# VH-VL binders against q9vpl3, part 344

Target 1, 224 residues: q9vpl3
Amino acid sequence: RGKINIQRPKAPHYERARVVAVTQPKYPELPKAKSCFKTRAERTQQQQENPYNEIIAREVRNWLDHSRLVAFFHLSSITADDIFRVRVQLHKQNLHLKSYGSKIIEQAVKNTRYEAIVPLFHSNHCIVFSPDPEKTAALLRIVRRVPQMVLLGGIVEETMLSRNQLVAYAQMPGLHAVQAQLVQTLSQAPGHLIQQLQAHQNSFVQVLDVHAKNQMNEETPKST
Below, E stands for the ipSAE of ESMFold2; O stands for the ipSAE of OpenDDE; V2 stands for 0.75 times the mean of E and O plus 0.25 times the DockQ between their complexes.

## First folded at step 11 (VH-VL)

Design db106 (framework fv_anetumab; at its last look DockQ between E and O 0.42; V2 from the best seeds 0.00; counts 0 for: pae E 7.6 > 2)
Fold by OpenDDE, look of step 12:
Structure db106 (fold): chain C 224 residues (1-224), chain A 121 residues (1-121), chain B 111 residues (1-111)
Amino acid sequence: as target 1 above (224 residues)
Amino acid sequence: QVELVQSGAEVKKPGESLKISCKGSGYSFTDYWIGWVRQAPGKGLEWMGIIWPEDSYTRYSPSFQGQVTISADKSISTAYLQWSSLKASDTAMYYCARDMGLWEHYSFDYWGQGTLVTVSS
Amino acid sequence: DIALTQPASVSGSPGQSITISCTGTSSDVGGDNYVSWYQQHPGKAPKLMIYEVSNRPSGVSNRFSGSKSGNTASLTISGLQAEDEADYYCSSYTSSSTPYVFGGGTKLTVL
């Protein structure tokens, strides 16, 4: 009985080798996680066809339509914790920090008056919404906490503003204060006009009185 | 009217702890940054740090990081500057100031009257 | 180190116009519009005179004006008065680890 060399097993007979080769279970190559190899283009296309994106786009549109203050920020390397903290602070001031994908924003603002904001969303961004434009100053003070939030611009009362214009707007007295000043200025104008008109009339009457007195004195014959 | 009132002058020895205060009034205390500025005798102004009183978020100058602690109690509209261990070199006038700045526009529009801290052996 | 350089002292006669300069050592100092000026009388707290290069707070005299050219900000005081004698400090936002820096100060003497 030939000692089965367990260390160097004799190659099986050719026919057996063939049968073994054919009967060897071909284990399917583990599908390389398709997700790792999807091109940026494929990922973007899949995102566009997602009904969920339409719902979110509608949400974005709703925020834009109901906000009187909208501010756009670029986000640099920021942690989730930092975002959360600033969100809490903003929320206390009725400022709502939201983050959306660029494609969602594009879809949301397509063929709308907001289409001009699309170029602002090429990287990581967040948007702050508020129904109160007077909160612009509060917003700009709070975001100082997070240097990673870079102000790009915003929309106030349906007007697109640059970074500098937003700062300038925040520094202005509130609309009510300006209106009050305007009303005060306008209310003073008639008073001055009346005074000037009355001054001229009074001066004229005085001149006439003097003239009348002089004429009366000339008509009094010196009764010698 | 906006006003910042600081605590009175302090005379301390090296190694002692100190906490000075700055009380704000006439405005919403939690809506503005409060800064601290040091001025050594005969020297210029040095920015130490700032605090957001609403949640006590702080930023320090690198020169003062770990050397002092800035804090605030929003319930009484008061900011604090404290030392755990004073040094002779801490002798200076200390000012608190309200930062009116927006975004990157830093400026102190209202100042406290200052607190003189003297540290001598 | 980010620093703002001011002249140590300037002087002028009553009625004259004087200018105090503030020069940043880096392009990152001062930004386009982040320079402030403070006035400090002896034994008093500093007072904001100019913010954002050229803006005057309420209550500040129109004799005080600010400008910037390149890395140099300037405070101009026109119609110099005795009461203007004080130390003046510029300040600026910086993009560095120190977000705010003061200049060394300028002593203004009215002769």
Scores: ipSAE 0.747, ipTM 0.870, lowest interface PAE 0.7, mean pLDDT 86
Fold by ESMFold2, look of step 12:
Structure db106 (fold): chain C 224 residues (1-224), chain A 121 residues (1-121), chain B 111 residues (1-111)
Amino acid sequence: as target 1 above (224 residues)
Amino acid sequence: QVELVQSGAEVKKPGESLKISCKGSGYSFTDYWIGWVRQAPGKGLEWMGIIWPEDSYTRYSPSFQGQVTISADKSISTAYLQWSSLKASDTAMYYCARDMGLWEHYSFDYWGQGTLVTVSS
Amino acid sequence: DIALTQPASVSGSPGQSITISCTGTSSDVGGDNYVSWYQQHPGKAPKLMIYEVSNRPSGVSNRFSGSKSGNTASLTISGLQAEDEADYYCSSYTSSSTPYVFGGGTKLTVL
């Protein structure tokens, strides 16, 4: 409970250790009848129904609802000092570094278009939120120094983008109307970050072709 | 307009110290990496290292590790390259350049005019 | 150190197209790795001509194009002009101990 779990989470054995009460080997033994009456199912349900998880899940929903840029990273082992320095650098650019458990992410995105992001959080991770999608390039330049943060993909203007799509988006500054239409075009194709990460590397070309076709069908001048 | 202005040419003797500068303007200096590139007379370009000016995080080419020091003063938007003891083989043109690279690549989009360093007895 | 291989020189007549090659390995030029190209006139600083294999910065003529096949990147200059006479360098991010590498350079002579 208050013990730090030194072993990495790898198997259901360690998951059971997280949801069950631990016993101290040198601790005086409790009456087994009282302690043993809690079943495995009750301990598992108790962990799944932790009300703190619902509070954190609502925090995640709030960030998702109010962030026009969301970027997902795999996070390798990193010192607390290094991650703190990165968080400070990101914060100066209005980029907010957070981390949440996969169960909490699942609760936060349940019954939303973003349910597909849950598999990204089965491993150690972090998320960067920002209200400013124009900060995508700044984000990518900052995290380049941090090899422990591996970009997986993101959400821009409520559209899920693969890693390559997010990098491509960041490289088109100053074309705000085109960028907005590009994001809207991606929303018309079902966005699935895991599936898009496995898609062909020329998916960006396909999106640009759709965008150009949509603009050619417009009969009025673009409003920008 | 983005501009990198380097300090003037230097003529030095072996064993002397030297610090040359690169001042960036027309952009947010702390939002971009600054690299240093050496070009010996009649030779090609050699990457020496790169710095993130916001907190002075620095990476060096193995060929130049321990041979030079790269630093920055973000308050005046200036990067530096310095030697504690020059050698005749340090005679070269030295460029600073801004890196616009994202995710596992480097692309120098703006370059300083270069600083010629001549080291001779 | 790891260096990218370029021909020492190439030449062409005005109006011709020429291609400069840049050969490396699967760790630097190959795969999904990015390649940049720089032009350097005598006595001048290098200028970025192509980034990310094939992207052209603003202000660079569309006569310059980049491509990559396998472990070889190519810079193509169409409609060769006298002002194109310069040295050209490729560069790549590498996964080795020298994370940024330039090619040896190619001198382009316009006949």
Scores: ipSAE 0.023, ipTM 0.537, lowest interface PAE 7.6, mean pLDDT 76
Fold by ESMFold2-Fast, scan of step 11:
Structure db106 (fold): chain C 224 residues (1-224), chain A 121 residues (1-121), chain B 111 residues (1-111)
Amino acid sequence: as target 1 above (224 residues)
Amino acid sequence: QVELVQSGAEVKKPGESLKISCKGSGYSFTDYWIGWVRQAPGKGLEWMGIIWPEDSYTRYSPSFQGQVTISADKSISTAYLQWSSLKASDTAMYYCARDMGLWEHYSFDYWGQGTLVTVSS
Amino acid sequence: DIALTQPASVSGSPGQSITISCTGTSSDVGGDNYVSWYQQHPGKAPKLMIYEVSNRPSGVSNRFSGSKSGNTASLTISGLQAEDEADYYCSSYTSSSTPYVFGGGTKLTVL
């Protein structure tokens, strides 16, 4: 219905009007189809006002705050299929592989206790989060399958660890062996370690209490 | 108790195919890498390759890439080493071993008893 | 060359201490805690004695200790016993393409 899309030539009867019409530009450009370039300042302002980035930054902060294990990796070129396979295997162990843009990570950790990690994310990277620090050994064994992932370091129980320290942590055998290692470390570096042990004495005592309770349960399994 | 049990000794002629096995027990088979190590008569240890049983991802020594195939069947906790065509130079003791190592720190904590493979004309 | 260098043989008397060396490069033995040591008795499978340079697995005698200085790792056996007579192999990570490399092995004779 109606006269939508009616095309009819307009035929002015005066030669003057015809000449004027012929001299007008005849190649209309659709303004809405043109690409627009923004100035650097306009692009910066547009980026600052992106609420999506704030939502993701909050997600990153929540992962950092609620994970007792965080591992940082450099990630070189890898296929989507390969990374998906590894992500699935990690997920089975309650290990969560995440990738975030460097700017989002910087925004998430700026003026927080995590700010020191920002330089690690200047290049291509990924992060593995877990609420369970006992899964560190499983993590480091699984990622051996991915030569494109290079371990940089991590955070365990809110303590920043280098690559070597994270591997050493993962090799801690049992509660009794952990106690033996603490005693050995105290013997090798008494000044610094004594202060740290005193500060974390309650945590170690809690671990011993939990282990004792778990050992009692294991010692008296129910017969079926 | 963790144990790796390998298949019995084999005597073959050059050109024949062979597949030897290594069965793990007493642990979660898919949580550890399995390696294969060769020892020629009177000689030292030589690493051949490793496999991640969860998805059968393999890594080979350059000396053995294309010479052997490593595979695994996680449903029966068994790893395999196979040759399509044996050579006299394949005569050796073959060990499977569980790798307890983390990231780039490799170490074999449990070893199979070994499978002696003799290839002669 | 990529080979880890061990002496072909070492000897000692019961009760003495001996040391077996394993020499590599700055990228393998010298690079990180990559070194493991294995004991092999004739006709038997190897047994892990030391991992990550100086750590002992459960069940390994404290007479066995590992250390490293520069590009040379060392396995030291104190209070030598007759049952220590065996071949000893070091192993190290070298590169992503050759992640496992064994040394040539050292025959320990307990006189």
Scores: ipSAE 0.678, ipTM 0.846, lowest interface PAE 1.3, mean pLDDT 79
ESMFold2 (binder alone), look of step 12: mean pLDDT 90; pTM 0.932
OpenDDE, second read of step 12: ipSAE 0.547; ipTM 0.769

Design db107 (framework fv_anetumab)
Fold by ESMFold2-Fast, scan of step 11:
Structure db107 (fold): chain C 224 residues (1-224), chain A 122 residues (1-122), chain B 111 residues (1-111)
Amino acid sequence: as target 1 above (224 residues)
Amino acid sequence: QVELVQSGAEVKKPGESLKISCKGSGYSFTDYWIGWVRQAPGKGLEWMGIIWPEDSYTRYSPSFQGQVTISADKSISTAYLQWSSLKASDTAMYYCARESGIYPDSYYFDYWGQGTLVTVSS
Amino acid sequence: DIALTQPASVSGSPGQSITISCTGTSSDVGGDNYVSWYQQHPGKAPKLMIYEVSNRPSGVSNRFSGSKSGNTASLTISGLQAEDEADYYCSSYTSSSTPYVFGGGTKLTVL
């Protein structure tokens, strides 16, 4: 069973509990009237001085550091109930679906080997984390049921993989030696791989509405 | 070893209900979709539908939507195909199969059950 | 609603190569790598021979290969053997009224 409870958390969830506890009490203290009349410079300064973004960015870095599988998705419009059901299904497979703002992601990966993936997060997105890379196939099978989530790429064993490379990795579950060799074979120079990830996002996003619409129509074949 | 074992042959009359089973073994049952495929005597294969056993989410072919019910009991690694009222035209071989596609638009069945022959006669 | 078109029968002699075609539309066969091939011997369950157009599962002879061009996918069997005599079905994802569809099937006779 891979269910994680805050009452009995591992190191990443302990850190999340601390972050939530530190962050929550300070939100109600923000002055409402002042925020409506700030200049652009004051708004920029307020964003830079928001410590909550930095705290959440640390949570993201912790997830990245402690996950052997990270998958990046474009996320189309989805109901709160539907995304909650997806989170529950993924959690049962020890897969943790997270959504963070693009600014927080940028802060989290700045000055890391993952910094070049920031452009992937300029549109609506979500990320799935797992300590278990063998769950990549289960992740992709579950996501096939969710047309609003479109795979962009990922990280396996600290190696950045394009969408096609991640799919190829998923097709060889349980063959550890072959999987390790495959990851090494599929990995490319970071610059070249980032170009592939960016190209995939641009191409996929352009046809995303059609793809998502087709998937939704297939779930209810008679819907037109 | 991955194996799907289906229930035995059935002989029924029109109007009767029926529930046939498909038991998976040798793999994590909840990590794979289970599909049902029909083959009428002397005819080709027809996809009926698919179920995700972890949460019992189903998708049906339009031809079979409302005609059959697909269900699963993950505690005993078994999927089911059920009719509330059989017709003579339901006479066919029914196969369950494990679906291993891992990406949207990728559907293929890597392991198949031995089949359950259902005969409906008046 | 949509059926993939296969020839009803194909024949060949031992040691020869044969090709079975599977024709669909741009929303199925002509789309992405959606095509699979299955072999069925009389009285037996189907067996997966090719998935995603050209990939072979472990345990399937390298005499079997898959390809596609436009809206037509092909299964090629080289070095025909008596045990290859069977019905062959193509299948594809389709984005129309049915998410998955099978071809009509092709009976391969080894003379």
Scores: ipSAE 0.355, ipTM 0.632, lowest interface PAE 2.6, mean pLDDT 78

Design db11 (framework fv_anetumab)
Fold by ESMFold2-Fast, scan of step 11:
Structure db11 (fold): chain C 224 residues (1-224), chain A 121 residues (1-121), chain B 111 residues (1-111)
Amino acid sequence: as target 1 above (224 residues)
Amino acid sequence: QVELVQSGAEVKKPGESLKISCKGSGYSFTDYWIGWVRQAPGKGLEWMGIIWPENSYTRYSPSFQGQVTISADKSISTAYLQWSSLKASDTAMYYCARDEGIYESYYFDYWGQGTLVTVSS
Amino acid sequence: DIALTQPASVSGSPGQSITISCTGTSSDVGGDNYVSWYQQHPGKAPKLMIYEVSNRPSGVSNRFSGSKSGNTASLTISGLQAEDEADYYCSSYTSSSTPYVFGGGTKLTVL
């Protein structure tokens, strides 16, 4: 181009100007408005819910509704790179590793048959979902090499199972009918499933802490 | 019928490269870990490493990290153990084995017949 | 490093019972049901005989049994037969970095 002969602006002019600089900030779209025809009780309940949390809670409900296998884990401190590698391993088997806050999980399972799982999520946790219950054995073979993930229990074919019951299910042959019969048998076992899951969570956290400390002692030189 | 079939015996000189194979059949190859176990002449069993064939994720024994490479080709249900440069001390029988263990269980239920690797000058 | 201790050899006569020990620590053999046992005949691959301390795979004779007391696991062979003559290895989980550790092996001789 040729030389620019227009006067060089040094500062904005506040005198009569023909050109006006218009800057409008871009705002995200607002969430869909809530109904105006709700009862007073329904309105009060919705007022206590964050709209963003409700969207995430709906995601959790969708995972629960569409997954024939759900496994619950206590999750100890793990690097982003390590959890990403585990997530990739699991994804190849149609196993989907997710983490959600305890309040979101409570909101998602409130007034459902799964409300009893909420206490499992008061500590660090993660959940693995799959539409394929035949992948339970593959799931458990993968996660045993991740000491930061400790199995607490799960849901198979809409039935809550303890850690031991889920492991027993994983050991069954790949015949769907046999597995369905086992789930019915295991779900009728005497005992308090939720109490067992909570008690074992505390025991497993203690075992995991001892294991982690032993690993740290092995990884760190004992004498420098 | 579950079977692991390994490649034939190898005779090599120090410094040469080598890749041995282990082919699984009779089961879903990508649903089980495959381990490699070494046995030096007249000695016991030593675990070398393990691979998840679905995505080729590997873990090695501290003694063998950096000494060997484990890989898998799921399209032909085959796992591999490879050396870039063999040493006389690599002379051993090498077994592949399938890990059946679930959760906190670690054991090999089916073993290949073994590949004898002899490295001598 | 010595991880799991087995006797180098054991012997018995046909029809007798023998026991092979595998000694570790409270974090491996003593920790949980981590112990497995393998039988190896000369020139052959190992065969799983016992897993999770006491369980037998299909096809393994009920003459083979496994047990554990404290830090010592035991493989017991009852009604000893000539074909039982082999090397026996125990294995245990020890840590996430060494999930498979084998004992030194025990040569069983049937006299």
Scores: ipSAE 0.057, ipTM 0.576, lowest interface PAE 4.7, mean pLDDT 79

Design db12 (framework fv_anetumab)
Fold by ESMFold2-Fast, scan of step 11:
Structure db12 (fold): chain C 224 residues (1-224), chain A 121 residues (1-121), chain B 111 residues (1-111)
Amino acid sequence: as target 1 above (224 residues)
Amino acid sequence: QVELVQSGAEVKKPGESLKISCKGSGYSFTDYWIGWVRQAPGKGLEWMGIIWPEEGYTRYSPSFQGQVTISADKSISTAYLQWSSLKASDTAMYYCARDEGIYESYYFDYWGQGTLVTVSS
Amino acid sequence: DIALTQPASVSGSPGQSITISCTGTSSDVGGDNYVSWYQQHPGKAPKLMIYEVSNRPSGVSNRFSGSKSGNTASLTISGLQAEDEADYYCSSYTSSSTPYVFGGGTKLTVL
């Protein structure tokens, strides 16, 4: 029987307990000296560097590092039952729906090639991860069922794609090598994408037609 | 290999109920939308509605909302189009079709053979 | 009016090229790659000929091609053959209350 881990390895409650332990000193500190005051700026900076966020940010970076497909969505109000059904449908296709706070996303992508995605997460959002970029078409077909999820863009084979570019990628023939080349074309010159896709479509049709005709000719009773 | 097979022609009287079927085979039925398209005698194609078979989520054309019910039974890979009370104006050819479209791109790549529904008084 | 506009009929001779137009608005034909084309022979189900403006499904002759300029999509059939005689319908996604619309259809006669 195949076993798929549908749970994260680390429990969130364990991570919360760790944050409490980290933020609470092992020993009580002495009362603040008359010359030892932290400025408001220093307190604000320390509050921004929450250890809990760093733990979850590492989880997000792990998903980014091990996923060849990442899709970003704006998420309008949706019932728990509806999002659960969507998650189940996506999971059947090896697509993993995750939700993270904007600060966690910022920490996860800071100083990485993906830092440009941060503005996408200033409102309610969710992310779909998959190790299989060929599932992009299945993802977007499922998402048509969920008007509350609006596609913002994604990352395919470590290349950032806009909404329209990700849709164009999904519309390609399912040949992995062709898809990898097209991802580069999409990021560089969107105007040439239609011509490239049409050329590939025409080439595949021609190859299939030639192959079929050759096989018919070879199967002809009068063939030597 | 992909095929949509529709139920046979129907001849009905106004006021009667009717349920016609469309069975998909040769693909994963729950991974594609199924649409219904109407064609009145000598007229063009009219989109009626669409269903996502995995959950039974439906969306109808405003012209057909409340006139028909679209449903699906994923256990037997079959979609249905149903009328509670037929009218003479429901006389038409009814097609089911698989929607291969991605995101906002809607298109029907495989079509059933059609079910002729004749309603006469 | 949310319907897509097609000419009622077009005609051509064998070996000629003809073009069928499909005119909509910026929210459908003019929006993105939403346009598809279907061929219907009398008494038969429609067959997808072109999807997403210019793509051909496997098994469709390369004599059929699609294009778009602004709010008008075009289906071009080169090297007309007798079997091309059929009704042709364009369709498009739209962001209105009816997310999928068809054109009125064009009857192609091959003389």
Scores: ipSAE 0.156, ipTM 0.581, lowest interface PAE 3.2, mean pLDDT 78

Design db13 (framework fv_anetumab)
Fold by ESMFold2-Fast, scan of step 11:
Structure db13 (fold): chain C 224 residues (1-224), chain A 121 residues (1-121), chain B 111 residues (1-111)
Amino acid sequence: as target 1 above (224 residues)
Amino acid sequence: QVELVQSGAEVKKPGESLKISCKGSGYSFTDYWIGWVRQAPGKGLEWMGIIWPEDTYTRYSPSFQGQVTISADKSISTAYLQWSSLKASDTAMYYCARDEGIYESYYFDYWGQGTLVTVSS
Amino acid sequence: DIALTQPASVSGSPGQSITISCTGTSSDVGGDNYVSWYQQHPGKAPKLMIYEVSNRPSGVSNRFSGSKSGNTASLTISGLQAEDEADYYCSSYTSSSTPYVFGGGTKLTVL
């Protein structure tokens, strides 16, 4: 869509700007009441005009367009060293661990079939992308090493899958035909899948509470 | 084919140190968890711990936490189970096994032949 | 501390069917497809017979089948043969701190 990137006024014939430009006002006088200067619409417009967010949102769309496997995780507090080690292990399997702000994810998916995933990203999260859906089993085996990563669901071959459906997909033989057939079998009407994802999100505090208690219990006898 | 080969039988005295090995072959060693399972004479199976060979992250059974050390050397596709000071109660058959499970489905698909450890005076 | 309950022994004659039970709680056996079964002949390493409640690995006879109802998983051996005489162990995930819990084992005698 057309948008003016840079203001380009035509050069004046008289070259007056070089002499006294600094002494004249640079903007027109059309202010409204100061208390009403920024309406809700104007604030929203200014926030949405952040070029950084749009650049990263395009990166997210590119990852979604080129990935046949996308997995969503809740991410609890984890050290930089631990997440780096996990990222390297995942990369060796052509699995790409990424973290994006919820606003950027919302901008990336707002006009796509994946818009329903936005509620999953209201808390701390990370996403794993891969062009290879055969790597789902490898992904889920690696994440056992990371108790801070809790599987929420994913997208396989552009089909949204719940946590249990993604795990079931991973348990299938590594044959493309069998896995593709399972994805078709597991596929849900968007309404039903959204209900499952929302139910898991609504009960998520129970999972986090159990997970936190398990973490405390594991740390009591001390194991590294 | 997938194979786990364990070190030979050991006869030790109480207080001695010991390190036994489990070498994986026929698969990508760093892509699977390795577990250790103990079986005392005439008794059942007891899980001791597991290791992720890629970065040697370990998890121990509460019963064996602090009693043994599990380690791995991915350059030679070998996992280890070690005692700093053996007790007579450590007399058992020790198995290593590969975990093929996904997410919260934990199971061992291939097992080593076992290492018999006898601790006596 | 949490153990899975198996009968100490079961017996059958060649050609019969027998069933071995494995009873836990709603968080382990009753929770999800967490149950596996292992066969152990005297002096040998265990062999995986069933995983995720009802799945058979390649090379395991279709005479072996697994199922569960509530908090009890079952291993059924049909067409019982002399070579089936062994100890059978169930196993289940319970938590991230105890991802493997074995049953006490069941000695199968083929009469």
Scores: ipSAE 0.609, ipTM 0.805, lowest interface PAE 1.5, mean pLDDT 81

